# Ledger of designs, part 12: VH-VL binders against Arf guanine nucleotide exchange factor sec74 (sec74)

Target 1, 130 residues: Arf guanine nucleotide exchange factor sec74 (sec74), of Schizosaccharomyces pombe (q10491r548to677)
Amino acid sequence: KVFKLGILIQNEKVRKDRLLSNREVGVILTSSQLMFFKNVYWISGLLDQLEDFKRSHSFSPCYFSPHLTSLSADYIIPLSDLVAYGDGSRIENELYSFSVKQKNQRTHVFSVTNVDELNDWLVKINFVST
Key: E = the ipSAE of ESMFold2; O = the ipSAE of ESMFold2 at other seeds; V2 = 0.75 times the mean of E and O plus 0.25 times the DockQ between their complexes.

## First folded at step 4 (VH-VL)

Design c04 (from p08 with heavy chain S104V, light chain H31Y S32F; framework fv_praluzatamab)
Fold by ESMFold2-Fast, scan of step 4:
Structure c04 (fold): chain C 130 residues (1-130), chain A 123 residues (1-123), chain B 112 residues (1-112)
Amino acid sequence: as target 1 above (130 residues)
Amino acid sequence: QITLKESGPTLVKPTQTLTLTCTFSGFSLSTSGVGVGWIRQPPGKALEWLANIYWNDDKHYSPSLKSRLTITKDTSKNQVVLTITNVDPVDTATYYCAKDEGYVYGYDAFDIWGQGTLVTVSS
Amino acid sequence: DIVMTQSPLSLPVTPGEPASISCRSSQSLLYFNGYNYLYWYLQKPGQSPQLLIYLGSDRASGVPDRFSGSGSGTDFTLKISRVEAEDVGVYYCMQGTHWPYTFGQGTKLEIK
């Protein structure tokens, strides 16, 4: 099942251009993994479908499960031994950053535009990873 | 369970073109931020970086060797190919391919290496 | 190109004693994002190099805590608090802040 759909901001360092850029990435949090998609428009469409479903039904988001078996994610992070945490840092005082790491693995860093989204991602990732 | 393995000729004559293939498993070059590089080591000498290719087909080459080097990928086959033209005995070395995830934030460069393949350039 | 200079080039160590390897870069490795793109690799005899330390001071997965990296800008150090027989090999530093990537000349650690 799907616990959260959304768009995260991932900073990309392009060494040949010496630029650090912000890029949006679509994200699906499932019971077993975080799935990342370069096509954010597709995720925006799913977010719209989820909102329509919530308005039409008296069920929790856990009953909304798009067909994910044929999806091809650009990047996947398994949830085993994974923890998400915020270190209170902000990028350019505009973005709230949080880190995701697995036991004995390196850290991944993402940003969101508001603190409510930050807290929601942290709570849901840590809940499912347990 | 990530593995990389180099393949190619073990003996090449001077002036010929050397083609090396890196075949890997446990990761994909369709994954954002991931790349593969080539590093060589002449017998008894230090490591020397040659070229990198990333998921978005961005390529980087050693400036001193750039005119002789071509790096390509076949994402569907999990392969990266390095071509070196006009080889010389000084190109005799063990050639390694290695995974590079340093594109985004530079967390790790060459975290997992192949076993290496020794290429001797002699007549 | 950035020149990476290691010292010493040969490091004989008695088992159980500490060891320290220096790596100096001809230009600062501190990038505008606050990171030093400095890496330490160990090549054991007859084997491929293996990553020990990334971003100057972070230990790679599975690397014992007796290994530590420190430094910033142009001066970096790899320390082994208590050398064990399995630590023999050639240690290389590498910079990834600037293209092309460049390696140091290597430090051979040997048991006395």
Scores: ipSAE 0.009, ipTM 0.510, lowest interface PAE 8.9, mean pLDDT 81

Design c06 (from p08 with heavy chain S104I, light chain H31D S32Y; framework fv_praluzatamab)
Fold by ESMFold2-Fast, scan of step 4:
Structure c06 (fold): chain C 130 residues (1-130), chain A 123 residues (1-123), chain B 112 residues (1-112)
Amino acid sequence: as target 1 above (130 residues)
Amino acid sequence: QITLKESGPTLVKPTQTLTLTCTFSGFSLSTSGVGVGWIRQPPGKALEWLANIYWNDDKHYSPSLKSRLTITKDTSKNQVVLTITNVDPVDTATYYCAKDEGYIYGYDAFDIWGQGTLVTVSS
Amino acid sequence: DIVMTQSPLSLPVTPGEPASISCRSSQSLLDYNGYNYLYWYLQKPGQSPQLLIYLGSDRASGVPDRFSGSGSGTDFTLKISRVEAEDVGVYYCMQGTHWPYTFGQGTKLEIK
């Protein structure tokens, strides 16, 4: 049910095209929600486990299913009527930004460090939100 | 210095269309995240939000009034126009336009307001 | 639509004394990113509204530090530590978490 997990940069303060304040957030994309976690260390650990699993199971048709004792997101965005899009803009000419917008809700802006990650997030969010 | 000023008729008859123009200086609607909104205040009553338009031409309208409202912008002229069709005496109010930078990060929502223009709807 | 309810609606205050205004929302204003999109405005007699507080607790540029905002979710407070004569007017809260933006009824602060 998990489509993607990773770490996004949430832009908190931008003035005159400069990023004044930001924070990293852990993100899990499921079939119904985007779940956000302030504890990025935990998400980083899951990403490491996923990469280790892929490497060690290259010859086995099995799925990665981490056993978690609890899942308590700090924030949740339902995927209903959600669209993710990039306008090609960059923060300080280094970070790639994309927006997430839901009908009658605020637009939220996130950044990633490379364009491949940007495209992967956009494709997967829009795929599951349909 | 940032300024906004409303202009339009001060007296309109019921069933007519009211057109108000907001002319501003000191900022541009070509700037990412920037928008302009319209808010009205009937005499002795609370503020009521009507509509917003943003740099990317994204528009939001009060649901109860949406069928009567149109908001447009002319970025090169630094103008935002609000049109209200089929006016009624209850539309009598002071109409304000205000700068809104709250679109993305929530900062500076309606941080600078125009002086307001009183529009009376009567026969 | 989210309903914003202010109390009191009328607030007489002696100059130099503190004042406190409550604003309650019918739904939580706490967004997924941890912010409350709650704004406080002051409308002085005969003037346009002016922004005092944004995002629940951040003071707008040029606003004296005697003004402070607090709260989260559905319960918010604007405090003035020492009321001055120029603070007279109607105070409004507004939510921007959900479209449409909605304002409270207003609180009239008067000197007594």
Scores: ipSAE 0.133, ipTM 0.711, lowest interface PAE 5.0, mean pLDDT 83

Design c07 (from p08 with heavy chain N56Y, light chain S32F; framework fv_praluzatamab)
Fold by ESMFold2-Fast, scan of step 4:
Structure c07 (fold): chain C 130 residues (1-130), chain A 123 residues (1-123), chain B 112 residues (1-112)
Amino acid sequence: as target 1 above (130 residues)
Amino acid sequence: QITLKESGPTLVKPTQTLTLTCTFSGFSLSTSGVGVGWIRQPPGKALEWLANIYWYDDKHYSPSLKSRLTITKDTSKNQVVLTITNVDPVDTATYYCAKDEGYSYGYDAFDIWGQGTLVTVSS
Amino acid sequence: DIVMTQSPLSLPVTPGEPASISCRSSQSLLHFNGYNYLYWYLQKPGQSPQLLIYLGSDRASGVPDRFSGSGSGTDFTLKISRVEAEDVGVYYCMQGTHWPYTFGQGTKLEIK
């Protein structure tokens, strides 16, 4: 089951609040893992389909069911021993950042453009990782 | 200016517990992303990582030594303490503490080191 | 644990000549975020180690531009374009991609 999908900005070489580079990454949050995709065009297409479904779902009792490709994720983080947190930091005073920490692994840092998306990712990741 | 300094006994007998303290200035372990680690170097040998502790009490230990190691911090005193139980002559080494920002994006690992303290384990 | 292997272990060099040190890891150090968590340290005689290179190729503050790091995945190189007398010491690579952090055996650079 998919709890959330979206595009996050993966932070690279951020020093003194200056972003030297950033990379968009596609993300799918399931009941057991976070799946990451470097090909954001596919995820972007799925997001467009989801938005169209939301606008028209009142005409159908069916759940949104994306057609998954046969391609596997570029990276997977299992949700066991995982926590997501925001420390209130901003990147270049424009982006809202949050971190994803898994036991005995490097911390992943991501950014979003608005605080509502930040809170939604934090709540859903921590809820599912229970 | 950032400084770290190790302190503790210079001579310990086999089977005893070794306690080392790292006292630092110029930064705080209340700062997000910052940590302190312990690294040792037996005479004439390579560096060996032992343990790290970070700003909100996240701890990591060398798996081969984990059962003997405890790392703690006192943020108000700017101190990190490493305890090694049941020491053996092979634990004879210079022990270093160093600042680690491995949690923060930008990731500088062990960018500033203490002077080191030689601990000899012998009867 | 990831094993870090350095070569050569002893590197005699004439002042002004270039020097090169290899560091190989038993597993890839390339993280999903695109970084190699590979670090180079210099320990001068009687002194504590000091950071030279972080994230594979970025020079630490105050490090001369004659030092450069390169590589990705499992094969990394530290180069000194023109060795100076003050560069004498033992060079260590360290990986931080996976816990535990592991160091190479060290390469002793000495003047011929």
Scores: ipSAE 0.132, ipTM 0.709, lowest interface PAE 4.9, mean pLDDT 83

Design d03 (framework fv_pritumumab)
Fold by ESMFold2-Fast, scan of step 4:
Structure d03 (fold): chain C 130 residues (1-130), chain A 123 residues (1-123), chain B 107 residues (1-107)
Amino acid sequence: as target 1 above (130 residues)
Amino acid sequence: EVQLLESGGDLVQPGGSLRLSCAASGFTFSDYAMSWVRQAPGKGLEWVSAISYSGGSTNYADSVKGRFTISRDNSQNTLYLQMNSLRVEDTAVYICARDLKYFDWLLGYFQHWGQGTLVTVSS
Amino acid sequence: DIQMTQSPSSLSASVGDRVTITCRASQGINNYLAWFQQKPGKAPKSLIYAASSLQSKVPTQFSGSGSGTDFTLTISSLQPEDFATYYCQQYYSYPLTFGGGTKVEIK
């Protein structure tokens, strides 16, 4: 089951008021893992199709499941022992940052452009990781 | 009781500099982001700048970018706004406000406000 | 930037009146909308957050509604203490922006 599709801005480290590096990554949150994609074009296409479908149909469950069974992610993080948290960062380029950490693993830092997306990612990741 | 007390407002000439302070009490200062909001005489509210709970991240309104610097000292429970290259249009009451709590990002509204300190930029 | 348009800019009312103030965002902000009350010479006071959630100890004559782009603050029965200027604010994205304010004056 897919809980959320989106594009995040990946940051390796934040120093003072600046991002050391940023890049867009496609992300799929499932019931068991976070899947990351370097090629954001097809995820952008899927997001557009999702919005178009919702506009045309008020409700339809599991409409993406058949199209996701054979996808190959560039990187995968299992949700076991995973926590997502916002650290209160509001950075110079107007992004909202949050961190994702799995026990005994490195911290991954991501940014989004508005608080609605920040909240949605935090709530959904922590919900399915519980 | 949450209290925020601003100080440092003064009359200054265009092109001058001024530093504002906001003393916080009644809550764990280091758990909250802080903002400065200003209000010109007879006008509405305008957000100026924000700083994260640790001081590691800041944000500014376009009108003050490059001229104002927000900072904080968590050991002294104090928020600062360094104002450089002041303009007549910067004349306003400057108010500090408590912003995001670092574990509760959804509560990004200004629940607590100070009384403000008046800055007048005039030639 | 998200522009917040408040209407009316001022209104005259009597104690006991029902007062309605509207706030429009130039783009969708979900429910990330707060309402503040400000009396002359005083700091703003938070009334409502998340479009409709009343702050603790704020009188029940105040209520908020709306989502997306159109929001309303209602004062069901105006009290003498309610004559003030009211502001809406979006906290959806940066920069944070306020409405122009609505001054509620004695009729």
Scores: ipSAE 0.006, ipTM 0.580, lowest interface PAE 10.9, mean pLDDT 80

Design d04 (from e05 with heavy chain S56K S103K; framework fv_enfortumab; at its last look DockQ between E and O 0.04; V2 from the best seeds 0.00; counts 0 for: pae E 13.4 > 2, placed apart)
Fold by ESMFold2, look of step 5:
Structure d04 (fold): chain C 130 residues (1-130), chain A 123 residues (1-123), chain B 107 residues (1-107)
Amino acid sequence: as target 1 above (130 residues)
Amino acid sequence: EVQLVESGGGLVQPGGSLRLSCAASGFTFSNYNMNWVRQAPGKGLEWVSYISSSGKYIYYADSVKGRFTISRDNAKNSLSLQMNSLRDEDTAVYYCAREGRYKSGWYGYFDYWGQGTTVTVSS
Amino acid sequence: DIQMTQSPSSVSASVGDRVTITCRASQGISSWLAWYQQKPGKAPKFLIYAASRLQSGVPSRFSGSGSGTDFTLTISSLQPEDFATYYCQQAYSFPLTFGGGTKVEIK
């Protein structure tokens, strides 16, 4: 079951102790996992399919469940013992960052260009992980 | 019958501009991602630009980024490519290409192509 | 960028011959690979997607195989209408890239 999908920016530091966005990554939130895809091409198509689905069912709560059997994630973070949290508010380069952390593992930092999208990711990740 | 018809090609001088159009019929245009692909004389195929079915997601080849603008009008079933600051290396046949829509979510391949429109950039 | 390398660049063959064309990706692309056929003065024609799945209406003498970085297109018994240039194309990431083409000529 898919709860949210989108394209995030995977952050990395550049010299002089700055956090700088670098690479788009496709992300799918399921009932048990965050799945990450370096191939963002098909995520763009799925996002448009989701938009078409929402237009035709705009007044009904429902789950969008695309057929994923032909896809392989490049990286998976299980939702057990995971927390997502904001790393501060609005950044002047139009990026808003958040972190996801799992017990005894490294923190992953991601960015979006919209604060409402940031908050929606945080709410949904933390909701599903509890 | 799926049909894609390109128009707007011609002879232009370097630094000039040209607008290509692609008229789509025989399918629900607004459900399909669209691409431009070009082929220089005697050469292979080169992907130029992509636009998602809603128009929200747009990508360009590095060789044209900042000079070309892809757009679509889903009400008129048309795809466009505005080409500015044209160079000799932009000389090619330009194809309008529909992305295959596989029910299992496979995209990025081009199941229908127009016959192409020729752009020649020469002083 | 993912570079696609096709081999050979050209092959001369007779009707009835088995023809094999190879395509190598510079990085793993799973099965995100398509094959096209193009005749002079015509647009490319879509043959195979997902490395091995035939498009509707494509004769069964065409087959594709491979995953990861190494892919092949095979024509099991060449017919007169099969003389053309063949291109592979990766659909894994932007920019989408094509191989340089393989021209299949009549001997």
Scores: ipSAE 0.015, ipTM 0.661, lowest interface PAE 8.3, mean pLDDT 80
Fold by ESMFold2 at other seeds, look of step 5:
Structure d04 (fold): chain C 130 residues (1-130), chain A 123 residues (1-123), chain B 107 residues (1-107)
Amino acid sequence: as target 1 above (130 residues)
Amino acid sequence: EVQLVESGGGLVQPGGSLRLSCAASGFTFSNYNMNWVRQAPGKGLEWVSYISSSGKYIYYADSVKGRFTISRDNAKNSLSLQMNSLRDEDTAVYYCAREGRYKSGWYGYFDYWGQGTTVTVSS
Amino acid sequence: DIQMTQSPSSVSASVGDRVTITCRASQGISSWLAWYQQKPGKAPKFLIYAASRLQSGVPSRFSGSGSGTDFTLTISSLQPEDFATYYCQQAYSFPLTFGGGTKVEIK
């Protein structure tokens, strides 16, 4: 079950010994996983399909091409013990950041271009992960 | 059946502008992501720009960012590339390329190409 | 950016020969790789996607293999119409990038 999908900007934590990374990634939130796709091509295609479906207000379920069960994610974060939170950081180039962390695991930082989108991601990730 | 026909190439001086067009037929244009790919004389292939099926998502190669503008008109089955501030290194054959759609969700591959239109920027 | 390195840059071969072309990505791209054939003065022709899947209408003498960073295109028995330049292309991330090409020529 898909709860949200989008294209986010992934930022690594800035450290003295690490390179700053600023890269677009496709993200799908399911009932059990956050799925990450470095190939944003097909996430953009899914987003277009979803927008077309929403405009139609069809009674039929939205059928994605491809089926979500056939997706090959590049990286998966299980939702078990996962929390998403805002960091209160300054907006650079109109970016809003949030963090995703599992207990005793590496923190992943993401950015979006819209505060409403940020809040929607935070709410949905934390809702599904409980 | 699937046809892509480029036009608008020509000879232009550095700093000039050209607008390339690609007329699509034989498929539902609005369902497909589209790309421009170029090939300089005697050189390999270089991806230039991408536009998603709705036109909402657009990407450029660093070498053209800020100078080229990709657009599409889904009502007219037309893809365009506005090329401004042209440079000698922009000299190439420019191809209109359709991104394939496959059952398994394999994207980013160019299954149909036009014949190309030649852009020559002379110093 | 993902650099794609093809080798060899050219191959001299006879009809009936087995030809092997390699493509190396500067980082892992899983199986997000395509192969194209291009004859002089013509647009590229799509051959293989997802590293190993043949596009419809491509002769079975063409095969692709590999995953991660190292990929191979094989022509099992070269035919006269196969003399062309071959390009690999990664579809893993923007910017999309091509290999430098491998020209397959007579003799």
Scores: ipSAE 0.007, ipTM 0.644, lowest interface PAE 9.4, mean pLDDT 81
Fold by ESMFold2-Fast, scan of step 4:
Structure d04 (fold): chain C 130 residues (1-130), chain A 123 residues (1-123), chain B 107 residues (1-107)
Amino acid sequence: as target 1 above (130 residues)
Amino acid sequence: EVQLVESGGGLVQPGGSLRLSCAASGFTFSNYNMNWVRQAPGKGLEWVSYISSSGKYIYYADSVKGRFTISRDNAKNSLSLQMNSLRDEDTAVYYCAREGRYKSGWYGYFDYWGQGTTVTVSS
Amino acid sequence: DIQMTQSPSSVSASVGDRVTITCRASQGISSWLAWYQQKPGKAPKFLIYAASRLQSGVPSRFSGSGSGTDFTLTISSLQPEDFATYYCQQAYSFPLTFGGGTKVEIK
């Protein structure tokens, strides 16, 4: 099952609230994993289609496109013992950052352009990671 | 019937600007991702830019990033490409192309193309 | 970027011939491959999507096959209207990229 699709800004280096290295990544949150994709093109098309369905008020969840079933993620983070956290602080006074971490593993830092998206990601990741 | 009609091409000097338009009819324009694809004289096809059905997601070929701007007006069924800082290598026929929609979820395929509009960049 | 390599660049053929055009991706693209036909002075025409699915209205003599990195377009019995340039295109990843084209010309 897919709980959320999105595009996040992956933070690689931050200095004095400035991003020194960043990239857009496609993200799929499932019942067991966070899946990350360097290819953001197909995710953007899917997000637009989902918004079209929502506007028509006849939305039915679609689980997978052929792209999702034929692609392996560039990397995967299992949700077991994963926590997502953020404080709504701003990077470059424009982006909201949050982190995801498993015990004794590397911390991954991401940014989004608004606080509602930040809160939605945090709630959904922590919900399915329980 | 589905129709895409390009306009706005012409002769322009290097460093100049030009705006291309594509008029769509015969389908619900707001439901389709749109693209610009170009073809230099005697050469193959090159993808230039993408805009999602809502206009929210936009992508460019590296060769045109920072110089070209794609936009759409869903109320007027039109697609545009603003081309700034034009170079000799931008000389091409520019095609407006629609991405097909499939219930099986396939996309990124151009099921309908316009006739093309010619852009010539020459000193 | 995913590079698409077509071979041959041109082929001379007669009506009734079987013509095979190949397309190779620089990395795996599953079945995210389309074929287009372009006649001189005209816009490209959509033939095949998802490597092997024929677009409505395209004659059954056209077929596509392949998956991963190696793909072929076959015209089983060439007709006069089939003399054209054919292009493959990957839709797996942005930027979208096309092969260099294969010109099918009269022998």
Scores: ipSAE 0.187, ipTM 0.732, lowest interface PAE 4.7, mean pLDDT 84
ESMFold2 (binder alone), look of step 5: mean pLDDT 94; pTM 0.957
ESMFold2, look of step 13: ipSAE 0.006; ipTM 0.526
ESMFold2 (binder alone), look of step 13: mean pLDDT 94; pTM 0.954
ESMFold2 at other seeds, look of step 13: ipSAE 0.006; ipTM 0.617

Design d05 (from e05 with heavy chain R101K S103R W106F; framework fv_enfortumab)
Fold by ESMFold2-Fast, scan of step 4:
Structure d05 (fold): chain C 130 residues (1-130), chain A 123 residues (1-123), chain B 107 residues (1-107)
Amino acid sequence: as target 1 above (130 residues)
Amino acid sequence: EVQLVESGGGLVQPGGSLRLSCAASGFTFSNYNMNWVRQAPGKGLEWVSYISSSGSYIYYADSVKGRFTISRDNAKNSLSLQMNSLRDEDTAVYYCAREGKYRSGFYGYFDYWGQGTTVTVSS
Amino acid sequence: DIQMTQSPSSVSASVGDRVTITCRASQGISSWLAWYQQKPGKAPKFLIYAASRLQSGVPSRFSGSGSGTDFTLTISSLQPEDFATYYCQQAYSFPLTFGGGTKVEIK
């Protein structure tokens, strides 16, 4: 089951609230993992399809089920012992950042362009990781 | 750069048919969802029909369902609206409108509109 | 279907006035709301998206606010070029629906 699709800005180097290096990544949140894709244009197409599906099924309990097996994720983070956190603080007054950390692993930092997206990612990641 | 040019409007009698066309240029037409929106004289905007970028998803307003058919030709960068069994209440200016992309934050909103083509249904 | 109720239907104002237009959805639409400006004989122009975000090139005197069911468009200091009809539009679900429009006319 897919819980959320999106495009995040992965912060590769962050120092003293400054973003030194970043890249865009496509992200799929499933019931068991976060999947990351270098091909952000493919995820953009899926997002358009998801919005088309939501509109056409606004009165239906159907859920969106894309074909994910034809493309391999470039990177995967399992949801076990995973916590997402952030307080809505802005990087360079432009982006909202949040962090994702597994027990005994390095923290991954991501940014989004608006606070509603920040909160949605935090809620959904923490919900499915429980 | 982005241009949408409607054509095919005119005067038609009740029960008649018309085919509207929209010629798109200045962008990759096959990547965008397209819509028809109409406006009766002195009235507000009314959404008519939607077609997804691939043509796989199509929706109509209840007022035109069964009478109008939306289609697109991505090789020719054109959008069409076939209007059958026309009624007096179909009299309006018909706009071709492009829907923005989710990545730009414009999904669901009409970021570019054509100039409109006038359809008059009267005897 | 989601009904969009716009008020007032018209407002008479002078240059320099603050103008507020309201839009109410018959059910929750989150922030899936846009505002358009239409001048006589012209196609609508995209002004505001996601309830509060200004389209590039739109003057800062325009602002949008609201979420859920109640939304407002504000023009902080009306200019001569702002006399037009304004429409709200929900993008939450099909069928897409517009408000009835608010005509901002010279006093």
Scores: ipSAE 0.000, ipTM 0.557, lowest interface PAE 11.7, mean pLDDT 82

Design d11 (from t09 with heavy chain Y53W T100D S103F; framework fv_tislelizumab)
Fold by ESMFold2-Fast, scan of step 4:
Structure d11 (fold): chain C 130 residues (1-130), chain A 122 residues (1-122), chain B 107 residues (1-107)
Amino acid sequence: as target 1 above (130 residues)
Amino acid sequence: QVQLQESGPGLVKPSETLSLTCTVSGGSISTYYVHWIRQPPGKGLEWIGVIYWRGSTNYNPSLKSRVTISKDTSKNQVSLKLSSVTAADTAVYYCAREYDYGFGTYSYFDYWGQGTTVTVSS
Amino acid sequence: DIVMTQSPDSLAVSLGERATINCKSSQSVGSNVAWYQQKPGQPPKLLINWASTRESGVPDRFSGSGYGTDFTLTISSLQAEDVAVYYCQQYHSTPYTFGQGTKLEIK
């Protein structure tokens, strides 16, 4: 079951400035794992397909599954002992940041362009990790 | 918290185009499905249509030939245009948010605007 | 189009008594039914989604039940603030449709 898909900006500390190490990643949140994709264009195409599906479908509650039969992620984080949190911080007053931490692993920092996306990611990650 | 507020002319002449605006605060229309719903005096609710995140629309077939829903993300506004109006289009017009905009289709409405009254008369 | 029919059209119930409102769909909608409360001069307010799931902040005297074509909204002990028109809505398929409304009054 897929709970959410989207594109996040992954942030890393650099000697000069935090923003110099930004990169876009595609993300799929499932019932058991958080999957990351370097090919953001594939995720963007999938989002377009999802919107088309919702517009043309019978509109009953249904999770979009076409083209999700084979997933090959560049990186996977299991949801066990995973927590997502934001502290209201912003990157250069432009982006909303949140952190994801799995027990005994490093913290991953991501950002999004609006607060509603931030809250949606936080709620859904924490819901399925419960 | 998200809030929606409708605005537009209270009076429209028959055969003209009705234009309404829904202004969203506390959230971005790029992340919500916004629906338009109307209620004629003393009658029930009628779904008009929806605009999705990327601008795609879906309309009630009974109104599809006359209705256009669009959005302006720079102003955080969603607009409804209804052409060739008649007295039957007299109603309170609401904009409303679809509760689950993420994955799946769940078109029930957790936040509604206050409604704006539109009267079609000469 | 799926037609939603409510019964009764109007209902008078004494304070503290149970109120029951029914909603029937012209074809199966699964559990894809929401209930709204509308007071004079106000927009509709979501009470119940998924036929039986109470929205956050809605008093526990409100409950929903049903599946397929027959749905019920129950107010276990009517209070004065519950006087309103109640609407059911299906979201199984477009166009999304509402019942005609049930006006609830104090007896």
Scores: ipSAE 0.005, ipTM 0.572, lowest interface PAE 10.7, mean pLDDT 80

